# VHH binders against FAS1 domain-containing protein YDR262W: the designs that were tried, part 13

Target 1, 246 residues: FAS1 domain-containing protein YDR262W, of Saccharomyces cerevisiae (q12331)
Amino acid sequence: KNVVNLITFKDSNGKLHKRLAPEEIPPRLHNSQVNSYPLGYKGMRDFSRPAVNLDDILGTQQRKQQEFLAELSPLSLESKLSLVNEVQIFASYVRNDVETYNKVSDPNEDLIIIAPTNRAVSQLTLKPWQFPNNIDKLESDGATEKELDTAIQENISKFVRSHIVVYNDDKNSYKKVSPGCTLLQSIDFTESKKSDSETGGDILLKKEGEVYYVASSRDEKFHAVESIENGSNGVILMVDFTLVGP
Below, E stands for the ipSAE of ESMFold2; O stands for the ipSAE of OpenDDE; V2 stands for 0.75 times the mean of E and O plus 0.25 times the DockQ between their complexes.

## First folded at step 8 (VHH; framework vhh_8k46_1)

Design f2 (from d5 with D104G; at its last look DockQ between E and O 0.30; V2 from the best seeds 0.00; counts 0 for: pae E 9.0 > 2)
Fold by OpenDDE, look of step 8:
Structure f2 (fold): chain B 246 residues (1-246), chain A 121 residues (1-121)
Amino acid sequence: as target 1 above (246 residues)
Amino acid sequence: AVQLQASGGGFVQPGGSLRLSCAASGRIFSRYAMGWFRQAPGKEREFVSAISSSGGSTYYADSVKGRFTISRDNSKNTVYLQMNSLRAEDTATYYCAKDYYASGSYYFDYWGQGTQVTVSS
């Protein structure tokens, strides 16, 4: 309600159009590679790879092999994200993180995306690009534009990667903490590990009845998953909160 | 956090003009799109206008098209809203908005204190 999505384009003649306008994206926030992003990964998924299944991850149900094919969407998670209006803010940040975008676009990846709603993101006291690196402080301390840009990008990356899990179908990478509850590792968490011997996770996923719940391992406050979208390379769990905050 | 301060509001007769200003703190002003919102008593806050970081693109609510003009001076960290042909229905508290970061899009929320615009005969 209090969010306006402005999509404008200025053509070579100076005429404004209502479409994506890469050239009007704020400088230094736009990765030059963004313009080269494919409108969907053109690669095909190896269909020998099973689709991500939440119940399998949770150990709540055994998936029948025949059900695997039925759950596969022809669209990648990147494409699916673009179709879910309620998470477009998050989706836009994903697109700004090239590495993450590539993963989300790769049909041969297996990902769990915990996608916060627009409302959830909007309710943050700071925007995702403003934390955890304190941009205001950096600015006040006389940081260069380059330094600020770097810090902002790091913040964006951290925010996005904190909401995405790479599922390797390796049970050793996940910990069941209780029946129907699994501790997962976000990409950010994995990247922060100092050694391979470090155990733990930062995202809790559980199922009660027919409802899935997600929580940060920091506070273990579970929120119901509002909707689930299946992609060719994983699943999107839409939630009305952010896993990280300022 | 970036601070936004709107000013320039006041009382004006129908058909009159006002120019609002919004001053932003910090050095990141030029990096982001800016916008204006307004809220009348008992009504929801509504979008009025937006301008890209470079100023090359502008957007207006249908209700203000042709009457309002948004502009910015990045050297002054200021966004402006020239309001012409004001109507009674334009009476509201006007707020500055700043975008989120969004690839190819601008998502706005309000920042700072509003400035009251009252159009009345």
Scores: ipSAE 0.047, ipTM 0.544, lowest interface PAE 3.5, mean pLDDT 81
Fold by ESMFold2, look of step 8:
Structure f2 (fold): chain B 246 residues (1-246), chain A 121 residues (1-121)
Amino acid sequence: as target 1 above (246 residues)
Amino acid sequence: AVQLQASGGGFVQPGGSLRLSCAASGRIFSRYAMGWFRQAPGKEREFVSAISSSGGSTYYADSVKGRFTISRDNSKNTVYLQMNSLRAEDTATYYCAKDYYASGSYYFDYWGQGTQVTVSS
């Protein structure tokens, strides 16, 4: 039947238009705004802001070396995530959480991204969109498609936000545990906490010798950081595990 | 829970054709990208084909390009694999899988027992 479907929509001026129904364009990703800054975004980094320095967070003697390396990286974290093949699955989930992606794209929002490798994500027994909300059970219980989409988006957002720390020198997003070991608050932790006085965290960062290690604060099982990608607005720590799982 | 059930396998002579089906339960089938994988005895599972949620994009392993065609019918919650010009090396158990929101870089899980395809004279 070569049937064409037309839909009517209003633009931002209230004018009605007709077009073919889109088939593969998610509402969160549209033709002209892929990788675009949202309206009201600053667009340029304040040149007075220092680079993110892991040794400052840890309180170690090696602050100067880390500061120099971070200053030499001209690419943003948004650019780095799009270019690092080893974390492309995680990067795609970041792009599906618009609020977090806006932070990654903001040159004046300093971040520590603990990025699981493609192998780490692929080894999960459930994919990030399947937990902690049990999508199969919700569907069996008669949840609407909108309810399922919301639950899936909540799963993706929690996974992504559990791996990203907002770090600005004026923010209280970390607490030193001992020399060379620091407790960090992920975005998910800060959005979930009951009071502003809560000073705990969900991520441990430590340095032993010249190697950095990351663990969930819940199990304290440290994994070596496999590589570090420095960006203009933060750092990416690549790890072969996920901080949250099924 | 969403269940995937592959069917349509069987015995066929070289040069023959088969059409595999993968039926899904559930109301959100149209949101998933779908894929086909296969595993021959003693070999690793390998990617065969994938199709986007709307059917607008299709992907094929080099070993099957031009011979296999993936399609889907979202009104029937079904994905198909049309296999033409079958060869002995296509003998395997075929599995279907799904992935949600993974545009551009698909990775999939296997589902159920799969369906056996045997190509032999």
Scores: ipSAE 0.011, ipTM 0.428, lowest interface PAE 9.0, mean pLDDT 75
ESMFold2 (binder alone), look of step 8: mean pLDDT 78; pTM 0.785

Design f3 (from d5 with A102G; at its last look DockQ between E and O 0.26; V2 from the best seeds 0.00; counts 0 for: pae O 3.3 > 2)
Fold by ESMFold2, look of step 8:
Structure f3 (fold): chain B 246 residues (1-246), chain A 121 residues (1-121)
Amino acid sequence: as target 1 above (246 residues)
Amino acid sequence: AVQLQASGGGFVQPGGSLRLSCAASGRIFSRYAMGWFRQAPGKEREFVSAISSSGGSTYYADSVKGRFTISRDNSKNTVYLQMNSLRAEDTATYYCAKDYYGSDSYYFDYWGQGTQVTVSS
C-alpha cells in the first residue's frame, strides 16, 4: 500500500517519460527500428538460425519446422522484458548486471529466461541484492563501500544469472533426461561448475500435456509456467516463484 | 535500513526559488533511484521527479519540466530538487522517496512527513 510504481511511456518524439501507474490507461510504445550504419550495437541476427523451440529441447518433437515468415513482433528479449509489466522488478535487476544485460540485448545469443513475476520477488524476505552475501553483516563488520558494492553486485549477478540459460544445441549446457523433461544449466551454474564435462544442472524443465513446468533441481518442486513471451533471441517463461532465495 | 529526511521547504513568492534536500541515513545510497512526490490538501499525490541511482537518467512530470531540476550527490547521500519559477500551483507537501528494490525499478517508498512548500500569490 505504501509502495508506488512508475511506468515508462514514450511520447510521439520517442522520449521516455515516467508517471504514476494508472490501472486503466496503458502506455503507448514506440515501434522498433533497424540500424545499418557502420557502427552498430551488436550486429544483425542471422535470420537463417532457427528460433529457440521448447518442444525441441524437451524432445517432444522430432525436428524443428522452419517458417519463412518472420515473427509479427521480432523484438529482442531486452525489449520484451521492458514491455512485460508483470516482470518489471526482475527486468530491473537484469539491467543492473551489465554482462547479462549485454547478452539479453545481443541478437546473436539464444536465451531461455525464467522470469519471476513481481509477486514472486515481492514475497522474498530479503531483496535480491541482500543475499547470499549478508550485506547487513558486512556493513556491521566495517566493510568499506567498495567491499559492500562488490558484494551487492555479486548478489545481483547470482540472482539474475540463476534465472537465465544460454541455449545452444551444439553445447553440453543441457541434458535431455527423457521425452518431455530436460535438465538445464543457468549462467550462474556454468560459471560456478568445476569442469565443462559436468552433466548436472540447476533447473528442470518439463511439459505435461500443453503446460510447461519449471523447478529448481535442488527441491524438484515444479511450478507451472504462467505465460511465454517469444523474442528474436530466445524466450521468456514467466513463473510465480524464484529459483533462488534467502 | 535507510531513513530519509526531506528539508528546505518554506514560504516563497510566485516566481521565486527553493531547493529541497533529502538526506539519507545509512550506507549503499548509490544503489537507489530517488524520487520526489507532492500532495496538496484534497488532491491525490503527484509524481514530480525521479533520478536513477547513478544520476545518469532524470525524469520530470510535465507540470514541472523546465522549472525543476533533480540532482544527487552520492558522496553526501543526498538528493536535491531545485525549484525555479514557482507558482501557486506548486504549493504542496513534498516527499522524497527511494527505490524499494534498490535496482532502479522505480517502485518507490514514501519516507517521512515531507517538507511544506507554500507559494503565495
Scores: ipSAE 0.418, ipTM 0.758, lowest interface PAE 2.4, mean pLDDT 79
Fold by OpenDDE, look of step 8:
Parts: sequence; C-alpha cells; structure tokens
Structure f3 (fold): chain B 246 residues (1-246), chain A 121 residues (1-121)
Amino acid sequence: as target 1 above (246 residues)
Amino acid sequence: AVQLQASGGGFVQPGGSLRLSCAASGRIFSRYAMGWFRQAPGKEREFVSAISSSGGSTYYADSVKGRFTISRDNSKNTVYLQMNSLRAEDTATYYCAKDYYGSDSYYFDYWGQGTQVTVSS
C-alpha cells in the first residue's frame, strides 16, 4: 500500500502533530482532531433543500433509491471522501484547495464530485500537481520557490475543480445532449468562461440501464461509474479515469 | 521528472546495521515527504518509514519502530534510513518513495531501482 494515512492531533500544549492512522479507523472529523484546514462550515443542511438526484439531472424517472440514501447520510461530501480509500489522492488534493474544500464541506451546497481512483491518478504520465503548468520546465528555467508553489497550487486547483460540478438545480445551466445524457459544467469550466453567454460544458453524464457513465466532452469516452456515495450536500461518483490529463 | 536513486543495501548478520540513502533529483525535494518501502519475495510491498518535508515528523511501521530511523538532508536532496538491530524478516528490496502533494495522507510513488537488504547468519 502506497498510502499512509495521517491523523492530526493537538497535544496538551496546543501543538499540532501528525501520526499514522490505523487502517481500521475511519477518519473522524469530530472532536479532538485538529484538521489543518479550517472547517468553514459547521452548520447543518437546510433540509428543505432537495438532495442531488442523478436521475433527475438525467431525466430518468428512478427517483426513489438516491433520495433514500441521501437521507441516511448526514455526512458532507468532504467527510465521505475521507472514507473512500480508493480516492484518497483526489481527496488530498481537494483538501489542498481551500476554496474547493470549503465548498465540499458546506452542507448547503449541492455538488457532483467525479472522484478518480488512486489508480487512475497514478497512471497519469504527470501527477496532478505537475500540469498544466509545467513544473519541470519552470524548475529548469530557474523559477523561484514562490513561483513554483504558485504554479503547483494552480495545477492542483485546476485538477480538483475539473472534477467537481456545482448543481444549482438550474436546468438552464445544463444541457441535455441526448436521452439519458447530460452535459455538465465543472467548476473549472465555469471559472474559465469569459462571459455569461458562453454555453457548453466539459463533463458528460449518462445512464444506461442501472449504470452511470462519465466522460470528458473533449473525447466523449465514457467510463462506468464504479460506485456512488451520497452525502448531505451531493454525490460522489467514483471513476477509474481522470477527466483531465497532461 | 524527479529521479530517485537508492543505495546502501547489502548483506548483514542479524543484529547488524545498515544505512540506506536515496538521492533525489530536482529542486522540489524539500517540498514533499519522503518514504521507504520494502518488498520481500512473494510478499506485497509494505510501508517502512516516512518523513515530512521539513523533517519535523517521522513515521514508522510497527515492525521497525525503535530499530529504524529515517532522516533527510534537504541541502543534499537525500533521505536516509538507518537500520539497526536488523532481523531476518527485514530481508527485502527497499525502495525510496516520494509523496504526492497532499496534507492528511501521503501517497508515495517510486523512481528507480530498489536496493537489496539481506539479513542472514
């Protein structure tokens, strides 16, 4: 196993430390564990807000199962990500992007997270922090540490935000491209828009039978969703590919 | 791309000591945690030790706690593993690893060849 889980704790003097987490202990967001990242949102979800429903997004009538699962999990997507071992690389990057972390932690957000597996990320020729800003080139060109840090952070941010959709229940923000297939906009895509008049999207979501599929709009190569996790503020679709690459 | 070169392996008797070194290329060495893994024949690769980017935090597998010490010299882009009180079960190919950019978890990838450690009487 190439993953080492760490737990952050505060000692009696208030000093933060990290230690290895036992494999059998799920990450606890609660109590004495000091998250290195401020939990910006400690509030409860407004229950008047409907949970994200993939079938609703796709226009497919199977309403009942996803609503039930969402009601059963009071945990935010941030918490859920921490529990899914297969996507811990991605989860770590989410935590390293403060803005995204806050969003994923907000119980009153509605998000679709397309979470690539550790395998998918590891198979990339470059790591998410190494593109699209070419870190090797920057180093070779004599970039300062600050410049490198900035470039790395931008890469991480873009990678993470390319895999997360804000669902605002605005049907106009999404385009149905065919029956059972919807074009969605990642956060990165939305941020890249020059004007509000720009239409389109960068993520395709479809359902065939009981299986959901995700693709980049760039190549339209659909990959099956391996698992779905429901959170209080959205859904996680685990996939064995990345939506973006070097 | 970052390259890792491990060295220091060899043959040693039980109770003996070895010091492994891993030299990394690139300027970003000090930004990332480093680690050591090992793989014995017929077994899965297992975590041995990790050290934070600054060297302020160290982590060890239970099997090596008290016997192994990880350290690093960022000025030399090198991570070390001092192995004392070696046992037969420590026999493995040791691999140096670099962390992905993360905070609450380290995910390590590997470059280069491992260094063989054989503990035998």
Scores: ipSAE 0.174, ipTM 0.607, lowest interface PAE 3.3, mean pLDDT 81
ESMFold2 (binder alone), look of step 8: mean pLDDT 79; pTM 0.793

Design f4 (from d5 with I28T; at its last look DockQ between E and O 0.70; V2 from the best seeds 0.00; counts 0 for: pae E 3.0 > 2)
Fold by ESMFold2, look of step 8:
Structure f4 (fold): chain B 246 residues (1-246), chain A 121 residues (1-121)
Amino acid sequence: as target 1 above (246 residues)
Amino acid sequence: AVQLQASGGGFVQPGGSLRLSCAASGRTFSRYAMGWFRQAPGKEREFVSAISSSGGSTYYADSVKGRFTISRDNSKNTVYLQMNSLRAEDTATYYCAKDYYASDSYYFDYWGQGTQVTVSS
């Protein structure tokens, strides 16, 4: 038998879908046609920048440093996203937002990616490309092909950017709320806020015991981080919910 | 909703060729990866081939690699499967499918009627 592995998933309406196994993800031809780095740049990290450390962000003491070092990986977040089976839908949306994907693949960035699981994305009542712009209404209102494509791209970009924090920015991108609880700004929050309002954020991160929790700042409903993937340019926090939805 | 219409099936002798077409009736076709699946009687549907939204990446099941070629024409909202060196084992109903998430996620929906391919002398 030489068939390609297929994975079945069920969406929020109970409809079954099939997917190629993660090892069948296409080569990065689209990325190479859009952006490339000079050979001398892309393989180097600015070692003057400290690695992302969740305990620093939370104001908690460094614990399990031995375990942390054993789990640190030389692979980039781009590579980690492509290999983590449980987040491949989100990873595909990240690749669709070229500007954000460039940050994910940049060895000199430090990112916190709050990656919703395939289960979390598949349970949304609308697909990430369908909101917040109402694509069906735009089509029925006579939108052109270009207008529809732009609206879809804006939906995808907003979904992706609501789940990613750039940590290597200054202290204004995060604010400690209390011991062990920090307010973060997603890329989308940062790009959407008017200048002058530098405080605030859309994501809460906290640690209780040895477990990390994430919530939207709007509802403060904390969900446990199910796993943490360390990469050379940041961390991926896998969660079973989405920070934005229809 | 996008409608998919597969065509080009038929009766062919071993070693022969067929070209399948799948026309999409919706907008924004160029955002979707597309795929072909097949199902023989009493068997589960199996993957045949896939192509990225731009056409830059193609994928094949091992059983068809080198004999089948997937392509697309985004100006015609159509994906094709050129099938060469056909064998009796290729007898099946062939279905085209569209990327459910419009992100080159390769999570496919089956949105249309299949087209029958029968390889026999």
Scores: ipSAE 0.393, ipTM 0.753, lowest interface PAE 3.0, mean pLDDT 79
Fold by OpenDDE, look of step 8:
Structure f4 (fold): chain B 246 residues (1-246), chain A 121 residues (1-121)
Amino acid sequence: as target 1 above (246 residues)
Amino acid sequence: AVQLQASGGGFVQPGGSLRLSCAASGRTFSRYAMGWFRQAPGKEREFVSAISSSGGSTYYADSVKGRFTISRDNSKNTVYLQMNSLRAEDTATYYCAKDYYASDSYYFDYWGQGTQVTVSS
């Protein structure tokens, strides 16, 4: 094969960009180890640990634990993210946040990853590394390279961590707001809490029929989950929107 | 705003070599994967090569594998394309590309003018 397939995409400003087709990118290009991001965890999951179950979280269905375990992929969510072509922008940012990468790679974590599609990310007026810290302003104000790098990293971290929930099977960490609807806390939200007494959440998850929906608690605009991928340490919910924006 | 300045193109005989350079003026160059594309007259722009932000990963179109080598010097904000064993079919305008998302996502944008490479006897 001598021809490489390219995908053209347009950003929110109408600027055209080129993207290698996912199938054209060698797996090693998605390997964080090759990109100087060491794999933090190489162990196997303790199978005595309950797997993340969305229906359990929502209280909609009781599945037998044994049936759920049979559906678990041996691959971690980090590995699964690399295989989902539609969320590769988000996946790349996850790899750029070392702490989150390690968490997503840990087979003994339990995570819900709300992964925005490439389309959703590309529709943002700013790229995820450009907000909430105003990078353009920092540059114009004469910020050092180190300062810029720090600000960019913070932006990336916030973006990624706003889309990931740590599930600890603690019912106190989640709030049912209505039948079939649960308020969850992203990692970013949890980190922003000033005290343990603070209640709330920033992500709404609900199920209607057989379809799952996700929304930001800020606007409560629900979007259907387009696909679900199961990993050894949680679940990926692919959505065609971002939970945060500039 | 990041500017890309490509250079190094020219005329060369088949079997010859050229080295392209692309200098980026923007900040945080080391966060961006870089790439090279080329476009021949009447053809679509095609991927040539890409390199990760750290330089640890490289990728090549099948048509240039074994002949072209991409590299970068982050201290100089520069990406290079060493082109050896050039063929007539390598004749094209070459464009330097930058990763749009600064996360080795390999979504590229293009800046500046291309540099012409002509391989002819």
Scores: ipSAE 0.593, ipTM 0.835, lowest interface PAE 0.9, mean pLDDT 86
ESMFold2 (binder alone), look of step 8: mean pLDDT 81; pTM 0.810

Design f5 (from d5 with A102G D104G; at its last look DockQ between E and O 0.14; V2 from the best seeds 0.00; counts 0 for: pae E 5.9 > 2, placed apart)
Fold by ESMFold2, look of step 8:
Structure f5 (fold): chain B 246 residues (1-246), chain A 121 residues (1-121)
Amino acid sequence: as target 1 above (246 residues)
Amino acid sequence: AVQLQASGGGFVQPGGSLRLSCAASGRIFSRYAMGWFRQAPGKEREFVSAISSSGGSTYYADSVKGRFTISRDNSKNTVYLQMNSLRAEDTATYYCAKDYYGSGSYYFDYWGQGTQVTVSS
């Protein structure tokens, strides 16, 4: 194999480290004393909780096929992301953001991941590590090496977190605009809002006929969801565009 | 396109030292995080060390911490692995790798043949 992935973890002294991603490690035949150490043990999902259902979120006619697929898949979104070849750039960035990686691995989360394809990311005029912090300008302005690395990580984290929604039954996590159209809050939106009572969002999800569409709330340019992957703790919506860009 | 050539391997006694080099081609070398990986006969490839694009952050596998030092010289498009206090368990083919998608992803690729390090009395 020519391509190897590395993820970030924090040791017991608080120092950040990189290690091989779990999918790069051969399966063990004996019971392991380690899972995502030092990230800790995430536990098992409470299976009395229903799977994420897009038609419930949209207030439209429910699709039995989507609910059926969610019930049949025991794999977490962390596992599903590593298996979807068309989104491996985005998946790599997710694994490199420790807070987001923890959420996608957590059986007690319910997530909507709007995953841009490799094509969509590779066609950006600036790569996710280059914006919104202008890395070239920081370098020319004499930023230290540590400051540059921090700015790059902030850019990647913002890109990743702008594409992931923490869904829950709480009314302040999303707002139905009309039947078949819902405004969602990305993780980045929720981290930037002024108070917990603030409503609105940065992502539009709608359904027209049997097709789902996603747009940024800024431009309202809808793109069709190309495929849906269901996991035990949420759903991945594959799209051929990015919700944020340079 | 970035081409990578690892060199500097050889035979060394336990407790000895070696310095590996990896020369990279292309003007954008300074924008890639770089890494070292190794593979012993009959074993899987394992992570050894990584360095950020600027050189400001370095990372090590637990098995090599305190003994190996990664560094880079962006003016020469070269990354180095200084290996001290070598042990028999360090015997492997060593490969250098670059960050496949650009700085900050740490999704490494590696190309071509590595350099053999053999530690034996």
Scores: ipSAE 0.093, ipTM 0.540, lowest interface PAE 5.9, mean pLDDT 78
Fold by OpenDDE, look of step 8:
Structure f5 (fold): chain B 246 residues (1-246), chain A 121 residues (1-121)
Amino acid sequence: as target 1 above (246 residues)
Amino acid sequence: AVQLQASGGGFVQPGGSLRLSCAASGRIFSRYAMGWFRQAPGKEREFVSAISSSGGSTYYADSVKGRFTISRDNSKNTVYLQMNSLRAEDTATYYCAKDYYGSGSYYFDYWGQGTQVTVSS
């Protein structure tokens, strides 16, 4: 084929855009030298660590340990994200948050990633780097480049960290709100906590039948998980909405 | 909103060279991948080339591989397309494109005004 494959999409305003097809984009979009991504996390997972199991989190099924091992992918969530075409916008932002990137690349982490689809992100009135810090306003107010960059980075960080849960076996970190429904804490939520005594969460995970659902605790509007990808260090739940918005 | 200003087009003979430039207005240029598209009369707009935000990665349509080189200068908010060994089939209006989401997403929007490249003997 003489022409690079492009995909057309519409933004929230109905404007048409073009993207490179996922197969045209190398897995690593960034120069490793520039972004100082720790190449070192290519270590092997400690297999003594149990894999993240959604049913365990929800208390819906007790899976035998042997079944758990069968679901373990040798690829980290970072690698898995790069393979899921439907969430590449989100994946690109994850890569731009170094701390988060390191976490999703660490084979010894345990994470639940609620990954919004490209469609979901495109439906936002603002891009993830444009909120909650109002970048346009900062620019109009004469913010320095450094200030703008900082604000943008904060926005990106908040966006990605709002969609990622660090799973701890400590049951105290999660609250069952009803049978088959658990309240989880995103990384962003955890970081925003003023004290350890604060209870709650910002992400609801539910299972009905064989379908998983995710909602923000703010509106409790559940959306079905479209697909699940297992990684060596957690699970990706692909959803057609964003947990946060402008 | 980022404004894109493309320039450098013109008339050239087959085998000749041109260098296109696209200057982006606004701030935080370094966060966006940039690209070039072209559209010939009666044809659909097609991808030509793209470059990552840092410049570390480049992409080319097969039709221009080995002949075209994309580069950028983030200090000048400018992306370039060096076009060598130009052919008649390269005749088109060339459009500068910007990553819509930033952060290496490679979702492009482009400025409405292009620069005309005509390759003819």
Scores: ipSAE 0.552, ipTM 0.816, lowest interface PAE 1.1, mean pLDDT 86
ESMFold2 (binder alone), look of step 8: mean pLDDT 77; pTM 0.777

